VH-VL binders against StAR-related lipid transfer protein 4 (Stard4). Designs and how they scored, part 4

Target 1, 199 residues: StAR-related lipid transfer protein 4 (Stard4), of Mus musculus (Mouse) (q99jv5)
Amino acid sequence: ASISTKLQNTLIQYHSIKEDEWRVAKKVKDVTVWRKPSEEFNGYLYKAQGVMDDVVNNVIDHIRPGPWRLDWDRLMTSLDVLEHFEENCCVMRYTTAGQLLNIISPREFVDFSYTVGYEEGLLSCGVSVEWSETRPEFVRGYNHPCGWFCVPLKDSPSQSLLTGYIQTDLRGMIPQSAVDTAMASTLANFYSDLRKGLR

## First folded at step 17 (VH-VL; from k6 with light chain G28D S93T)

Design u5
Fold by OpenDDE, look of step 19:
Formats: sequence, C-alpha cells, structure tokens
Structure u5 (fold): chain C 199 residues (1-199), chain A 122 residues (1-122), chain B 107 residues (1-107)
Amino acid sequence: as target 1 above (199 residues)
Amino acid sequence: QVQLQESGPGLVKPSQTLSLTCTVSGYSISSGYYWGWIRQHPGKGLEWIGSIYHSGNTYYNPSLKSLVTISADTSKNQFSLKLSSVTAADTAVYYCAREVDEYDIEGYMDVWGQGTTVTVSS
Amino acid sequence: DIQMTQSPSSVSASVGDRVTITCRASQDIYSYLAWYQQKPGKAPEPLIYAASTLQSGVPSRFSGSGSGTDFTLTISSLQPEDFATYYCQQSWTTPYTFGQGTKLEIK
C-alpha cells in the first residue's frame, strides 16, 4: 500500500511537469518521445505520448501484466507474475531481447506493478524491486518509477490518449548514446507494436 | 522474389483525385513490413508521402496529410494511394515501396516498384 | 522536419577513382541513415542501411560510415555502372526525409 501510494503520487507529479522542461528525443509514426534529466538516477526520464484507436480498458489490458503483452511487444521475451496482490497489484518478472545489434544484451526486470483509476481512465505504473533470484543469462535492469496514463479522448471516446513516463537504468557498461538511442526507439516502437496488437 | 508494381492513370486533371495502386507479389503484405509511397517531382529529390501497416494503421507526411489517403487490401495483396485536389506540383514519378519494420533498422525502403509517372495537366 | 544535406550536389570522376559523398542531418539521427542509388529512368535501389550495413547484393566497393549528424558514402573504386544519383535518407523521425541527391558523372 505504501509503495503503490508513493508510486502513484510520483507518476502524477511527472504528469504535471511543464512542457518546456521536456526536449523532443524522437517523433515517429504519430508518437512523440521527450526526455529530461532524471532525478532518480544518472540518466533520463522519458515521456512518450500517442493516440490509440481503442478504449482505455483494452489499451491498459494489453499493457499491464497479463496474457496479451507478449503477443504484440517485440521487445519483451518473457513475462511471469511472481506475486499477486489485491486491486490489480502484483510483482512481475520480464525479460527483454538484446538491442542495437546486441550492444545491449538481454535484460531482466522485476517490477512491482500497480493499476489504478485515474480521472476517467487508468494509470498502470511500476517500479523495480529487489529480488534475490538471479539468472546469469540476463543483466538485471532497474526501472525507477514509471507508468502509463491512459484516458479517453473527449471528442472521441473510442480512442485513448496514452502517455508514458519511463526511466530505466539498463545498467552494465553501455555507452550513453546507445542508451539514448535504445530508449527512444523502444518507446516509439512500443506504440507502433501496441497499435498493431490492438487491431 | 518480392516485387512491387504501381498502376493507375498517368494523367490527372487539376483539382481531381490521383489514384494509384501497388500490387505486391512474392510476399504477403499481411506478413509484416510497412508499405509506403514516395514521389519524385521532375528534376527533384524524393518525398515520402506515407506508409501503411496491413492492419490499417497509416502514417502520413504532415505536408500532405490533409490530402492523402493510403489504404490496404490484404485479400488482393495491394495497397493504394489517393491524393485529392491535385495541382501541377503533384506531377511526379510515384513509387511504392516496402518499408522495413525491424528494431534499429526500421524506416528505410528495401524494395521499390518501378515507379509510375503521373502528370497533372488540363 | 529533419533536413538532410548532401555534398557535393554533383561530382565528376573517372573509373577507378575513390569517391566520397557526405550527408548531414539537421539533428542527431544516430545510425538511422540509408543510402540509395538511382539510375536514370529507374527506381532508387538501397545500398546501405543503418549507416554502415551493406544491403544484400551490393558490391563491397560501397561502404557507409558515420553517426549522429554526419555520414559518408564511399565508393572505393568507381565502376562504369556506378555513375548515378545517390540519396541519403533518415529514418529516425517521420516524415522520413531524403537528401537532395548527389549526381555522380563521368569525367
């Protein structure tokens, strides 16, 4: 409960950051990715935004831990729910494929995941937690507070505005330029892949 | 071997709608990739018009968005371009192309049609 | 939009020459850069993608380098069939944009 509350408040704070504090990192296929220096680690906080041609519930169901994420997300190679809690809360473990021609080797994440109502939509947020079990074939990454806001468009309730805030420490010895490229591309592709998955 | 072939009228009157179709052979458009249109005005460079994924997601050049419609027909393994309210500025060779959709290398055109010349004239 | 600027706009060379064409992006596009070859009356053909990866079937005399904003296409030893117009294209941001082209002519 403490984690979920703090996480939600943190994401809401990110969502209130003024426009002029963001710098465009990538704009492709009707999605915009911004970034600003993170206050959580020596890296960037990313903001991504795009319109989805589907209702909020279905969009979030495709994003949140569940059976659908692996079907459309090309970056994610596995997803396991390790612990279940009440109120759409769990601990999940997932892995990602190598990126940038394997300059970035596969990563593993163990995240607390929490989905809650936000305005007329939903917020699905998460943060990495400590987990003792390790697998040598993966480098453990770390997600600082991150999440996805999804709200219906006022003029088109069948569509949703999806806004993400992501700040991932990939860890390992990776050039910053590679991290920058990978993060921006990953977020852009996330939207493209999701759009493919929703249709 | 993957092949793309443009088809449509080579002459369009001003203010009318330009319509072109790209027929894909040797590969199903439902199998992946984006499918794009690029044009080249006489003596000029190349201009990306837009692209479509077989599921129906379309992306357009903002400079042309209000005038462009791209559609796909998976049953015919075709995708089409419509450009409304054409002017002399729309006279060009129009190419359809396969747009690569792979992490780290997406967005370039690996297979092109031969191109079709469209002239806008009264 | 991202502007792609090629240099030179035209170049005259002889068979056997080493030729270098440059492409500059108005902003960082990392390695999202492709090169095309277009011969008169023909469609563009891809040569290089991801800034430095040679397209399948393209002769090894072609090479690409660079990252960020500055890119280079090199033909190590010009062949008769290489006289054409070359274009760079960025794929980092939509709309995708092309350079204005470099016409490689026979001296």
Scores: ipSAE 0.910, ipTM 0.951, lowest interface PAE 0.5, mean pLDDT 96
Fold by OpenDDE, look of step 17:
Structure u5 (fold): chain C 199 residues (1-199), chain A 122 residues (1-122), chain B 107 residues (1-107)
Amino acid sequence: as target 1 above (199 residues)
Amino acid sequence: QVQLQESGPGLVKPSQTLSLTCTVSGYSISSGYYWGWIRQHPGKGLEWIGSIYHSGNTYYNPSLKSLVTISADTSKNQFSLKLSSVTAADTAVYYCAREVDEYDIEGYMDVWGQGTTVTVSS
Amino acid sequence: DIQMTQSPSSVSASVGDRVTITCRASQDIYSYLAWYQQKPGKAPEPLIYAASTLQSGVPSRFSGSGSGTDFTLTISSLQPEDFATYYCQQSWTTPYTFGQGTKLEIK
């Protein structure tokens, strides 16, 4: 309860950051990715935004821990729910494929996940938690407070505005340029893949 | 092997709509990739027009977005381009191409059609 | 939009020569750069993708290098069939944009 409350408030704060504090990192296929220095670690907080041609509930259902994420997200290679508290609250473990021609080896994440109502839409957020079990084939990454805001478009209720805030410590020894490329590309591809999955 | 072939009228009158179709053989457009249109004005460089995924997602060059419609017909293994209200500036060789859709190497065209010349003239 | 600028616009060379063509992006595009060859009356054909990866079937005399904003296409020993126009293309952002082209002519 304390984690979910803090997480929600943190994401709401991110969502109120002024536009002039963001710098464009990538624009591709009707998605824009911004970044600014993170206050949580020596890296960037990313903001991504794009319009989805589907209703909020369906968009979030494809994003949140569940049976659908693995079907469309090419980067995610596994997803397990380790603890289930409520239908909209759990601890999940997921793995990612290697990136940039394997310059970035596969990663593993263990995240607290929480989905809650936000305005006329939903907020699905998460943060990495400590987990003692390790698998040597993966490097453990760490997600600082992150999340996805999804709200219906005022002029088109069948469409949704999806805004993400991501600040991931990939850890390991990776050139910064590789991290920068991977994060921006991953977020852009997330939208493209999601759009494919929703149709 | 994968082949792309453009087809459509080579002559279009000003203010009319340019319509082209690209027929893909040797590969199903439903299997993946994006499918794009690129044009080349006489003696000029290349201009990306837009691309489509077989599910219907389209992305356009903002300079042409208001005038361009790209569609796909998976049953015919084809995708099409419509450019409305054409002018002499739209005279060009039009190419359809397969756009790579893989992490880290996306966005370049690995297979091209031979191109079709479209002239806008009265 | 990202501007792609090639240099030179044209170059004259002889068979056997080493030829270098440069492409500069107006902003960092990391390794999202492709090179194409276009012969008169023909469609462009891919040579290099991801800045330095040779397209399947392309002779090894072609090579690409660079990252960020500055890229280079090199032909180590020019062959008669290499006289053509070459284009770079960035795929980091949409709209995808091409360089203005470099015409490689026989001396």
Scores: ipSAE 0.901, ipTM 0.949, lowest interface PAE 0.5, mean pLDDT 96
Fold by ESMFold2, look of step 19:
Structure u5 (fold): chain C 199 residues (1-199), chain A 122 residues (1-122), chain B 107 residues (1-107)
Amino acid sequence: as target 1 above (199 residues)
Amino acid sequence: QVQLQESGPGLVKPSQTLSLTCTVSGYSISSGYYWGWIRQHPGKGLEWIGSIYHSGNTYYNPSLKSLVTISADTSKNQFSLKLSSVTAADTAVYYCAREVDEYDIEGYMDVWGQGTTVTVSS
Amino acid sequence: DIQMTQSPSSVSASVGDRVTITCRASQDIYSYLAWYQQKPGKAPEPLIYAASTLQSGVPSRFSGSGSGTDFTLTISSLQPEDFATYYCQQSWTTPYTFGQGTKLEIK
């Protein structure tokens, strides 16, 4: 759909943002997380980057909606595909565990997901959509345009470079320092968990 | 109760490879956590060398990256440190430790070995 | 790398005294700070994690506080077994780094 084209173009724009616009937020276990103020909401656009010891297709297959996501992602507690459109796009609903000793309570998101080719690799991206059904045990969060670029490393075709752009409005009443901690640390842990989970 | 014990030669010549093994009892290294090496120089502070997850994911202090290898042998419940091309500056007490791998508290060492002294001298 | 600076480098105190040791990070580490106690000839032992959470089995006279860049370890009433060297460690970023230590000795 037309949403997919706008989403893809937005992620490509983020991927073109100059290095000097980013501030390092966290660097741990061969992952760097940067941030800059978001133009979408009162928060930050996060960028994360690290090398994965696997080929693009397998890396993205573990990230996109599918059978393996809940096996490795310790933060994600459920994933339901609500609507199928084509093999490469859907609407999904997922939930996340509480963080920072429940300073951040469990969240739920309803996102459009779209996967497409990018250079010699793939882009898997998403954005929250309107969904009227809510559940009282979750705070409904909102993902502004987000995505994962995965391309082969130039000198090492068995490895991939994974770059993510994440803009999550967690909603609710959360101290800013808790938001900052949670966003940077969960992005770094995403890489660590994914590395453990790649088959 | 979880126990860690370092073993290996206490004396190593310059330019050789330092090789240490940590034997873990009371917990299977294939059940979780990262497993790390830390050293303490005479009269100086502690330095993290690196950590490994049992499946092979390893992370090193950049200051040592090209010189260090950490590996795990889950069948023996052991993990090992190799440090190549050692000099007198590598003389230290070497500790193995269990590194917590839990959201919000990751990266602290909740169990330590007793330490083994390694001297690099000609 | 994140530099961790402890103050004081040494403190002399008596049994029953209240002692405070500080640790300063060169950048924001939020609450990713641990404290360790090390006695001569022994390995460090964990005391505090997540800046303020007491490790299981550690006496309640030990407490930790702070976030961001400034942290403290407090011993409310010193006991003879508390004379040791204390280290802080950040785990926000790798390489994990330790303070240079604070030696607590009997007056």
Scores: ipSAE 0.811, ipTM 0.914, lowest interface PAE 0.9, mean pLDDT 92
Fold by ESMFold2, fold request of step 22:
Structure u5 (fold): chain C 199 residues (1-199), chain A 122 residues (1-122), chain B 107 residues (1-107)
Amino acid sequence: as target 1 above (199 residues)
Amino acid sequence: QVQLQESGPGLVKPSQTLSLTCTVSGYSISSGYYWGWIRQHPGKGLEWIGSIYHSGNTYYNPSLKSLVTISADTSKNQFSLKLSSVTAADTAVYYCAREVDEYDIEGYMDVWGQGTTVTVSS
Amino acid sequence: DIQMTQSPSSVSASVGDRVTITCRASQDIYSYLAWYQQKPGKAPEPLIYAASTLQSGVPSRFSGSGSGTDFTLTISSLQPEDFATYYCQQSWTTPYTFGQGTKLEIK
């Protein structure tokens, strides 16, 4: 309960960071990705934003832990709910495919996930938690506070504005240029893949 | 082998709508990839117009966005370009192309049509 | 928009020569660069993607290198069929943009 409130407040703080603190990392297929140095680790906090052609509830239902995530997300290779507390929160374990000809080998994450109302829309946020079991085929990554804000477009009731804050420590020995490439491109591809999944 | 072929009128009057169709053979457009339009002005470089995924997701060059519509017809294995309010500046060779949709290499055009010349004149 | 600048605008060379064409992006595009060959009256044809990966069926005398903002296409031993115009293209951001072309002519 207290972890969910702290997580939510952290994401709201990120959503208040002024535009001049961000630097553009990638702009492709109607998605903009920005970044700034992280306060949580020696890396970057990424912001992504783009319009989705669907209502908030359906957009967030395709992102949060649930039956549709693996249907569209080509990077995510598995998703298990390890503990289910309420309809809006759980602990999940998911895995990702290798990237850049396996310069970034497959990762796994164990995250607390929390979905809550935000203005006229929803916030689905998460943070990695301690989980002692590791598997040799994966590198255990760590997500610092991260999440997705989704609100309706005021003049287009069938559309939503989706804004993400992503703060991932991929761990392991990865060249910084590979990290920079993978983080920005993965966020942009998240949007294009999600758009296909909503259609 | 995958083949793309453009078709449409070679002459269009100013202020009219340019309409082109790309027919794809040897590959089903519903099987993946983005499908794009690129044009080349006489003696000049190439300009990306836009791309479509078979389900209808479309992306346009911002310089043309208010004037351009790209659509797909999977039952005919075709996709189309409409460019409104044309001027003499839209005179070009128009190509359709298949755009790679694969992580780490996306946005590369791996198959091109033969091109069709469109002249805009009064 | 990312501007792509090719140099030189034209090259005059003989069969057997080594030819180098450069392409510069106005911002970091990492390895999101492709090269195309266009012969007179024909469509562009793919040569290289991901800066350095040779398209299937392209002769091994073609190679690409570079990352970030500076990229090079090299033809190690020029053949008669290589006289064409060459274009680079970035795909890191939309709109996708092309270099202005480099025309390779017979000396």
Scores: ipSAE 0.825, ipTM 0.915, lowest interface PAE 0.7, mean pLDDT 92

Design u5
Fold by OpenDDE, fold request of step 22:
Structure u5 (fold): chain C 199 residues (1-199), chain A 122 residues (1-122), chain B 107 residues (1-107)
Amino acid sequence: as target 1 above (199 residues)
Amino acid sequence: QVQLQESGPGLVKPSQTLSLTCTVSGYSISSGYYWGWIRQHPGKGLEWIGSIYHSGNTYYNPSLKSLVTISADTSKNQFSLKLSSVTAADTAVYYCAREVDEYDIEGYMDVWGQGTTVTVSS
Amino acid sequence: DIQMTQSPSSVSASVGDRVTITCRASQDIYSYLAWYQQKPGKAPEPLIYAASTLQSGVPSRFSGSGSGTDFTLTISSLQPEDFATYYCQQSWTTPYTFGQGTKLEIK
């Protein structure tokens, strides 16, 4: 309960960051990715935004831990719910494929995940937690407080505005330029792949 | 072997709508990739018009967005371009192309049609 | 939009020469850069993608290098069939944009 409350409040604070504090990192296929230095680690906090041609509930159902995420997300190679708590609250483990010709080897994440109502939409947020079980074929990454806001468009309720805040420590020995490229591209591709999955 | 072929009228009157179709053979557009249109004005460089994923997701050059419609017909293995309210500035060779959709190398065109010349004239 | 600037706009060379063409992006595009060859009356054909990866079927005398904002296409030993116009293209940001082209002519 304390984790979920803190996480939600943190994401809401990120969502209130002024526009002039962000710098554009990538704009592609109707998605904009911004970044600013993270206060959580020696890296960047990313902001991504794009419109989805679907209702909020369906968009979030495709993002949150569940049976749909693996159907469309090409970067995610596995997803397991390790612990289930109250409604819309769990610990999940997921893996990602290697990137940039394996300069970034496959990663594993263990995240506390929490989905809650936000305005007329939903907030699905998460943060990495410690997990003792290790798998040597994966490098353990770490997600500092992250989340996805999804709200209906005012003039088109059948469409949703999806805004993400991501600050991932990939860890390992990775050149910063590779991290920068991978993070921006991953977020952009997330939207493109999600759009494919929603249709 | 993947092949793309443009078809449509080579002459369009000003203010009318330019309509082209790209027929893909040797590969199903439903199998992946984006499918794009690029044009080249006489003696000029190349301009990306827009791209479509077979499910219907379209992305356009903002400079042309209000005038461009790209659509796909998976049953015919075709995708099409419509450009409304054409002017002399729209006279060009129009190419359809396959846009790579693979992580880390996305966005370049690995297969092109031969191109079709469209002239805007009264 | 990202502007792509090629240098030179034209170059004259002889068979057997080493030729270098440069492409500069107005902002960092990392390795999202492709090179195309276009012959008169023909469609562009890809030569290089991801800045330095040779497209399948392209002769090894072609090579690409660079990252960030500055990129180079090199033809190690020019062949008669290499006289054409070459274009770079960035795929980091939409709209995708091309360089203005470099025309490689016979000296």
Scores: ipSAE 0.937, ipTM 0.961, lowest interface PAE 0.5, mean pLDDT 96
Fold by OpenDDE, look of step 18:
Structure u5 (fold): chain C 199 residues (1-199), chain A 122 residues (1-122), chain B 107 residues (1-107)
Amino acid sequence: as target 1 above (199 residues)
Amino acid sequence: QVQLQESGPGLVKPSQTLSLTCTVSGYSISSGYYWGWIRQHPGKGLEWIGSIYHSGNTYYNPSLKSLVTISADTSKNQFSLKLSSVTAADTAVYYCAREVDEYDIEGYMDVWGQGTTVTVSS
Amino acid sequence: DIQMTQSPSSVSASVGDRVTITCRASQDIYSYLAWYQQKPGKAPEPLIYAASTLQSGVPSRFSGSGSGTDFTLTISSLQPEDFATYYCQQSWTTPYTFGQGTKLEIK
C-alpha cells in the first residue's frame, strides 16, 4: 500500500512537470517522445504521448500485466505474474528482446505493477523491485517509477490520450547514445505496436 | 518477388482530386510492413506523402495532411492515395513503396513501384 | 522537419574512381539513414539502410558510414552502371525527408 501510494504520487508529479522542462527526443508516426534528466538515476526520464483510437479501459488492458501485452508488443518476449495482491496490483517479470542489432542484449525486469483510476481514465504504473532469482541469459534492468496515463479525449470519448513516463536503467555497459536511441525508438514503437494490437 | 505497381490517371485538372492505386504482388500487405507514397516533382527531390498499416493506421506528411487520404484494401492487396484540390505543384512522379517496419531500421523503403507520372493541367 | 543536405549536388568522375557523397541532417538522427540510387526514368532503389548496412544484392563497392548528423556514401571503384542520382533519407522522424540528391556524372 505504501509503495502504490508513493508510486502514484510520483507519477502524478511527473505529469505536472512543465512543458519547457522537456526536450523533444523523437517524433514519429503521431507520437512525440520527450526527455529530461532523471532525478532517480544517471539517465533520462522520458515522456511519450500519443492518441489511441480506443477507449481507456481497452488501452490499459493491453498495457497492464495480462494476456494481451505479448500479442502486440514486439519488444516483450515473456511476461509472468509472480505475485498477485489485488485485482490491480501484482509483481510481474518480463523480458525484452535484444535491441540495436544486439548491442543491447535481452533484459529482464521484475516490477511492482499498480493500476488505479486517474481523473476520467486510468494510471498504470510500476517500479522495479528486488528479486533474488536470476537468469544468466538476461541482464537485469531496473525501472524507476514509470507509468502510463490514459484519459479519454474530451471531444472524442472513443479515443484516448496515452501519456507515458519511463525511466529505465538498462544497466550494463552501453554507450549513452545507444541507450538514447533505444529508449526513444522503443517508446515510439510501443505506440505503433499498441495501435496495431488495438485493431 | 515483391512487386508494386502504381495505377491511375496521368492527367488531373486543377482543384480536382488525384487518385492512385498501388497493387502489391508477391507479398500480402496484411503480413506486415507499412505502405507508403512518395512523389518527385520534375527536377526535384523526393517527398514522403504518407504511409498506412494494413489495419488502417495512417500517417501523413503534415504539409499535405489536410489534403491526403491513404487507404488500404487487404482483399485486393492494394492501397490507394487521394490528394484533393490539386495544383500545378502536385505535378510529379508518384511512387508507392514498401516501408520497412523493423526495430532499428524502420522507415526506409525497400521496394518501390515503377512510378506513375501525374500532370496537373487545365 | 529534419532537413537533409547532400554534398555535392553533382560530381563528375571516371570509371574506377573512388567517389564520396555526404549527407548532413539538421539534427541527430543516430543511424536512421538510408541511401538510394535512382537512374533516369526509374524508381529509386535502396542501397544502404541503417547508415551502413548494404541492401541485399547491392555490390560491395558501395558502403555507408556515419552517425548522428553526418553521413557518407562511398563507391570504392566506380562502375559504368553507377552513374545515377543518389539520395539520402532520414527515418528517425516523420515526416521522412530526403536529401536534394547528388548527380554522379561521367567525366
Scores: ipSAE 0.902, ipTM 0.948, lowest interface PAE 0.6, mean pLDDT 96
Fold by ESMFold2, fold request of step 22:
Structure u5 (fold): chain C 199 residues (1-199), chain A 122 residues (1-122), chain B 107 residues (1-107)
Amino acid sequence: as target 1 above (199 residues)
Amino acid sequence: QVQLQESGPGLVKPSQTLSLTCTVSGYSISSGYYWGWIRQHPGKGLEWIGSIYHSGNTYYNPSLKSLVTISADTSKNQFSLKLSSVTAADTAVYYCAREVDEYDIEGYMDVWGQGTTVTVSS
Amino acid sequence: DIQMTQSPSSVSASVGDRVTITCRASQDIYSYLAWYQQKPGKAPEPLIYAASTLQSGVPSRFSGSGSGTDFTLTISSLQPEDFATYYCQQSWTTPYTFGQGTKLEIK
């Protein structure tokens, strides 16, 4: 409970960072991705934003741990719920495909996930936790506090504004240019893939 | 082999709406990819107009966004371009194209139609 | 918008010559760069994607290199069928943008 409150408060703080602290990393297919240096590790905190043509509950239900995530997310290759605490929180383990012709090899993450109300919408957030079981085909990555804010769009309530904060340490030995490319492009592709899955 | 073929009127009067259709054969547009329109102005280079995914998600060049509509008809295996309020500046060869939707290489056009010339003249 | 600038605007060359064409992006596009070949009266045809990967069926005399902002297309030994206009295109951001073209003519 204390962990979920700290996580939620951290995401709300990220959502309050002044606009001029962000630098644009990529702008493609009606998605803008920004970044700024992370305070959690030697890397970047990424922000992404774009409009979804669906209501908040359905958008977040496709992002949070659940039956639809693997249907649309082409990067995610598996998802297991390891421990279920309540309807809105769990520990999950997921894996990702290799990227950039396997310069970034497949990764594995074990995250605490927490979904809660935010204004007239929802916040689905997470952070990696310690998990001793490892598998040799994956590099264990680490997600620092991350999450997705989704609220109804002001001029069109049947649409939603989806804003994400992503702070991933991919671990391993990866050239910095590959990390920079993968993080920005993965966030943009997340939006385009989600839009296909919602239809 | 995938083939794309543009069709529509070659002459359009100023202020009217330009309407073009691309017919796709050898591939179902409901099976993937983005489907796009590019134009080539006389004596100038190529300009991306916009792209559509078969489910209806559409992206436009911001310079044309208020004037352009791209739509798809999966039952006919076609997608279409409408450009409103045309002027002489819209005179160009119009191409339809298939846009790659594959991680790490997205956004290039791997199949093109033959092109259709549209002239905007009184 | 990302501006793509090609150099030179035209090249006059003979069969067997080595030809290089440069494309410069106004900001970092990493390796999101494609090359197209367009013959007179025809649609552009894909040549190279991801800066350096040859499209299937493209002869090995074509090669692409570069990343970031500076890219090069090289034809190692020019053949008669290579006389065309060449365009680069970035796909890192929308709108996708093209270079102005480089016309390759027989000397």
Scores: ipSAE 0.824, ipTM 0.917, lowest interface PAE 0.7, mean pLDDT 92
Fold by ESMFold2, fold request of step 22:
Structure u5 (fold): chain C 199 residues (1-199), chain A 122 residues (1-122), chain B 107 residues (1-107)
Amino acid sequence: as target 1 above (199 residues)
Amino acid sequence: QVQLQESGPGLVKPSQTLSLTCTVSGYSISSGYYWGWIRQHPGKGLEWIGSIYHSGNTYYNPSLKSLVTISADTSKNQFSLKLSSVTAADTAVYYCAREVDEYDIEGYMDVWGQGTTVTVSS
Amino acid sequence: DIQMTQSPSSVSASVGDRVTITCRASQDIYSYLAWYQQKPGKAPEPLIYAASTLQSGVPSRFSGSGSGTDFTLTISSLQPEDFATYYCQQSWTTPYTFGQGTKLEIK
């Protein structure tokens, strides 16, 4: 569908943003997180990058909707595929744990997910879609165009370079410092948790 | 009650490899947390050396990256430090510690060993 | 690397005094700040994490405050067992870094 092509093109555009437009937000455990103001909402577009000790297909298979995501992702508490279109795209509903401060209560997202080839690797991307059913135990968040590029690491074919672009409106009334903390730290923790899951 | 205990030689000659082991009791290192090494220089205070997750994921202070190896042995409930090519600057008290791995509060050391003094001298 | 600067380097105080110790980060670390107490010849012991949360078993006379780059540790009524060296540590980025310490001495 046309949504998948537009989504893919948007992520490729983000992947082409020049280095001097980004500011470093966090650098921890061999992961760097940057951010810049979003053009989609009053918030930030985040970029994260780090090396994974696995091949592209296995890395992306652990990220895309599938059987392994809930095994390693401590933030994600549930995942349901609501509509399946093709092997590489679906609509999914997932939930996230609340943060320790109780300032960010559990969230729910309903996203279109699309996985496609990119250079010598893969792109797995998504964007939230309208879904009328809500549940009172969750705040419905919204993901603006987001995704993960994974390509083989140059001169090291058993490793991959994983680059993510994350653009989440958590909704609700959250202090900005809590949003800033949560976005950068959960992206860094995503990498450390994924590395544990690939073992 | 979780306890950490360092062991290893107190005197090491320059250019040799410093090797220390931390034995953990009251908690299985395969059950979580990162496990770290921190040293305290006589005149410089505390320096984080690195941390390991029991499956082998390891992270090092860049200032020591090429000289340090941290490893874990889950069958013995131990983790170890090797620091190669030591000099007098590596004279310090070495602590092992448990590093918290919980979202929003990660990275502080909630349990420490008693420390072991290592002197690098000819 | 994030530099952590403590002030003062030492403080002389009497039992019952209120004491404050400050820690300044060279970059925003939000609330990723811990405090440790170290007595001579002993390992550091955790005191506070997440800038303001007391570790289990720590007396309520200890409190931590601050966020961003400026943090304080306060002892509301100093006790004889509180004479020690205090260190702050940031955990926002690696390498984790410590302040140089503040020695709290009997006056």
Scores: ipSAE 0.818, ipTM 0.912, lowest interface PAE 0.8, mean pLDDT 91

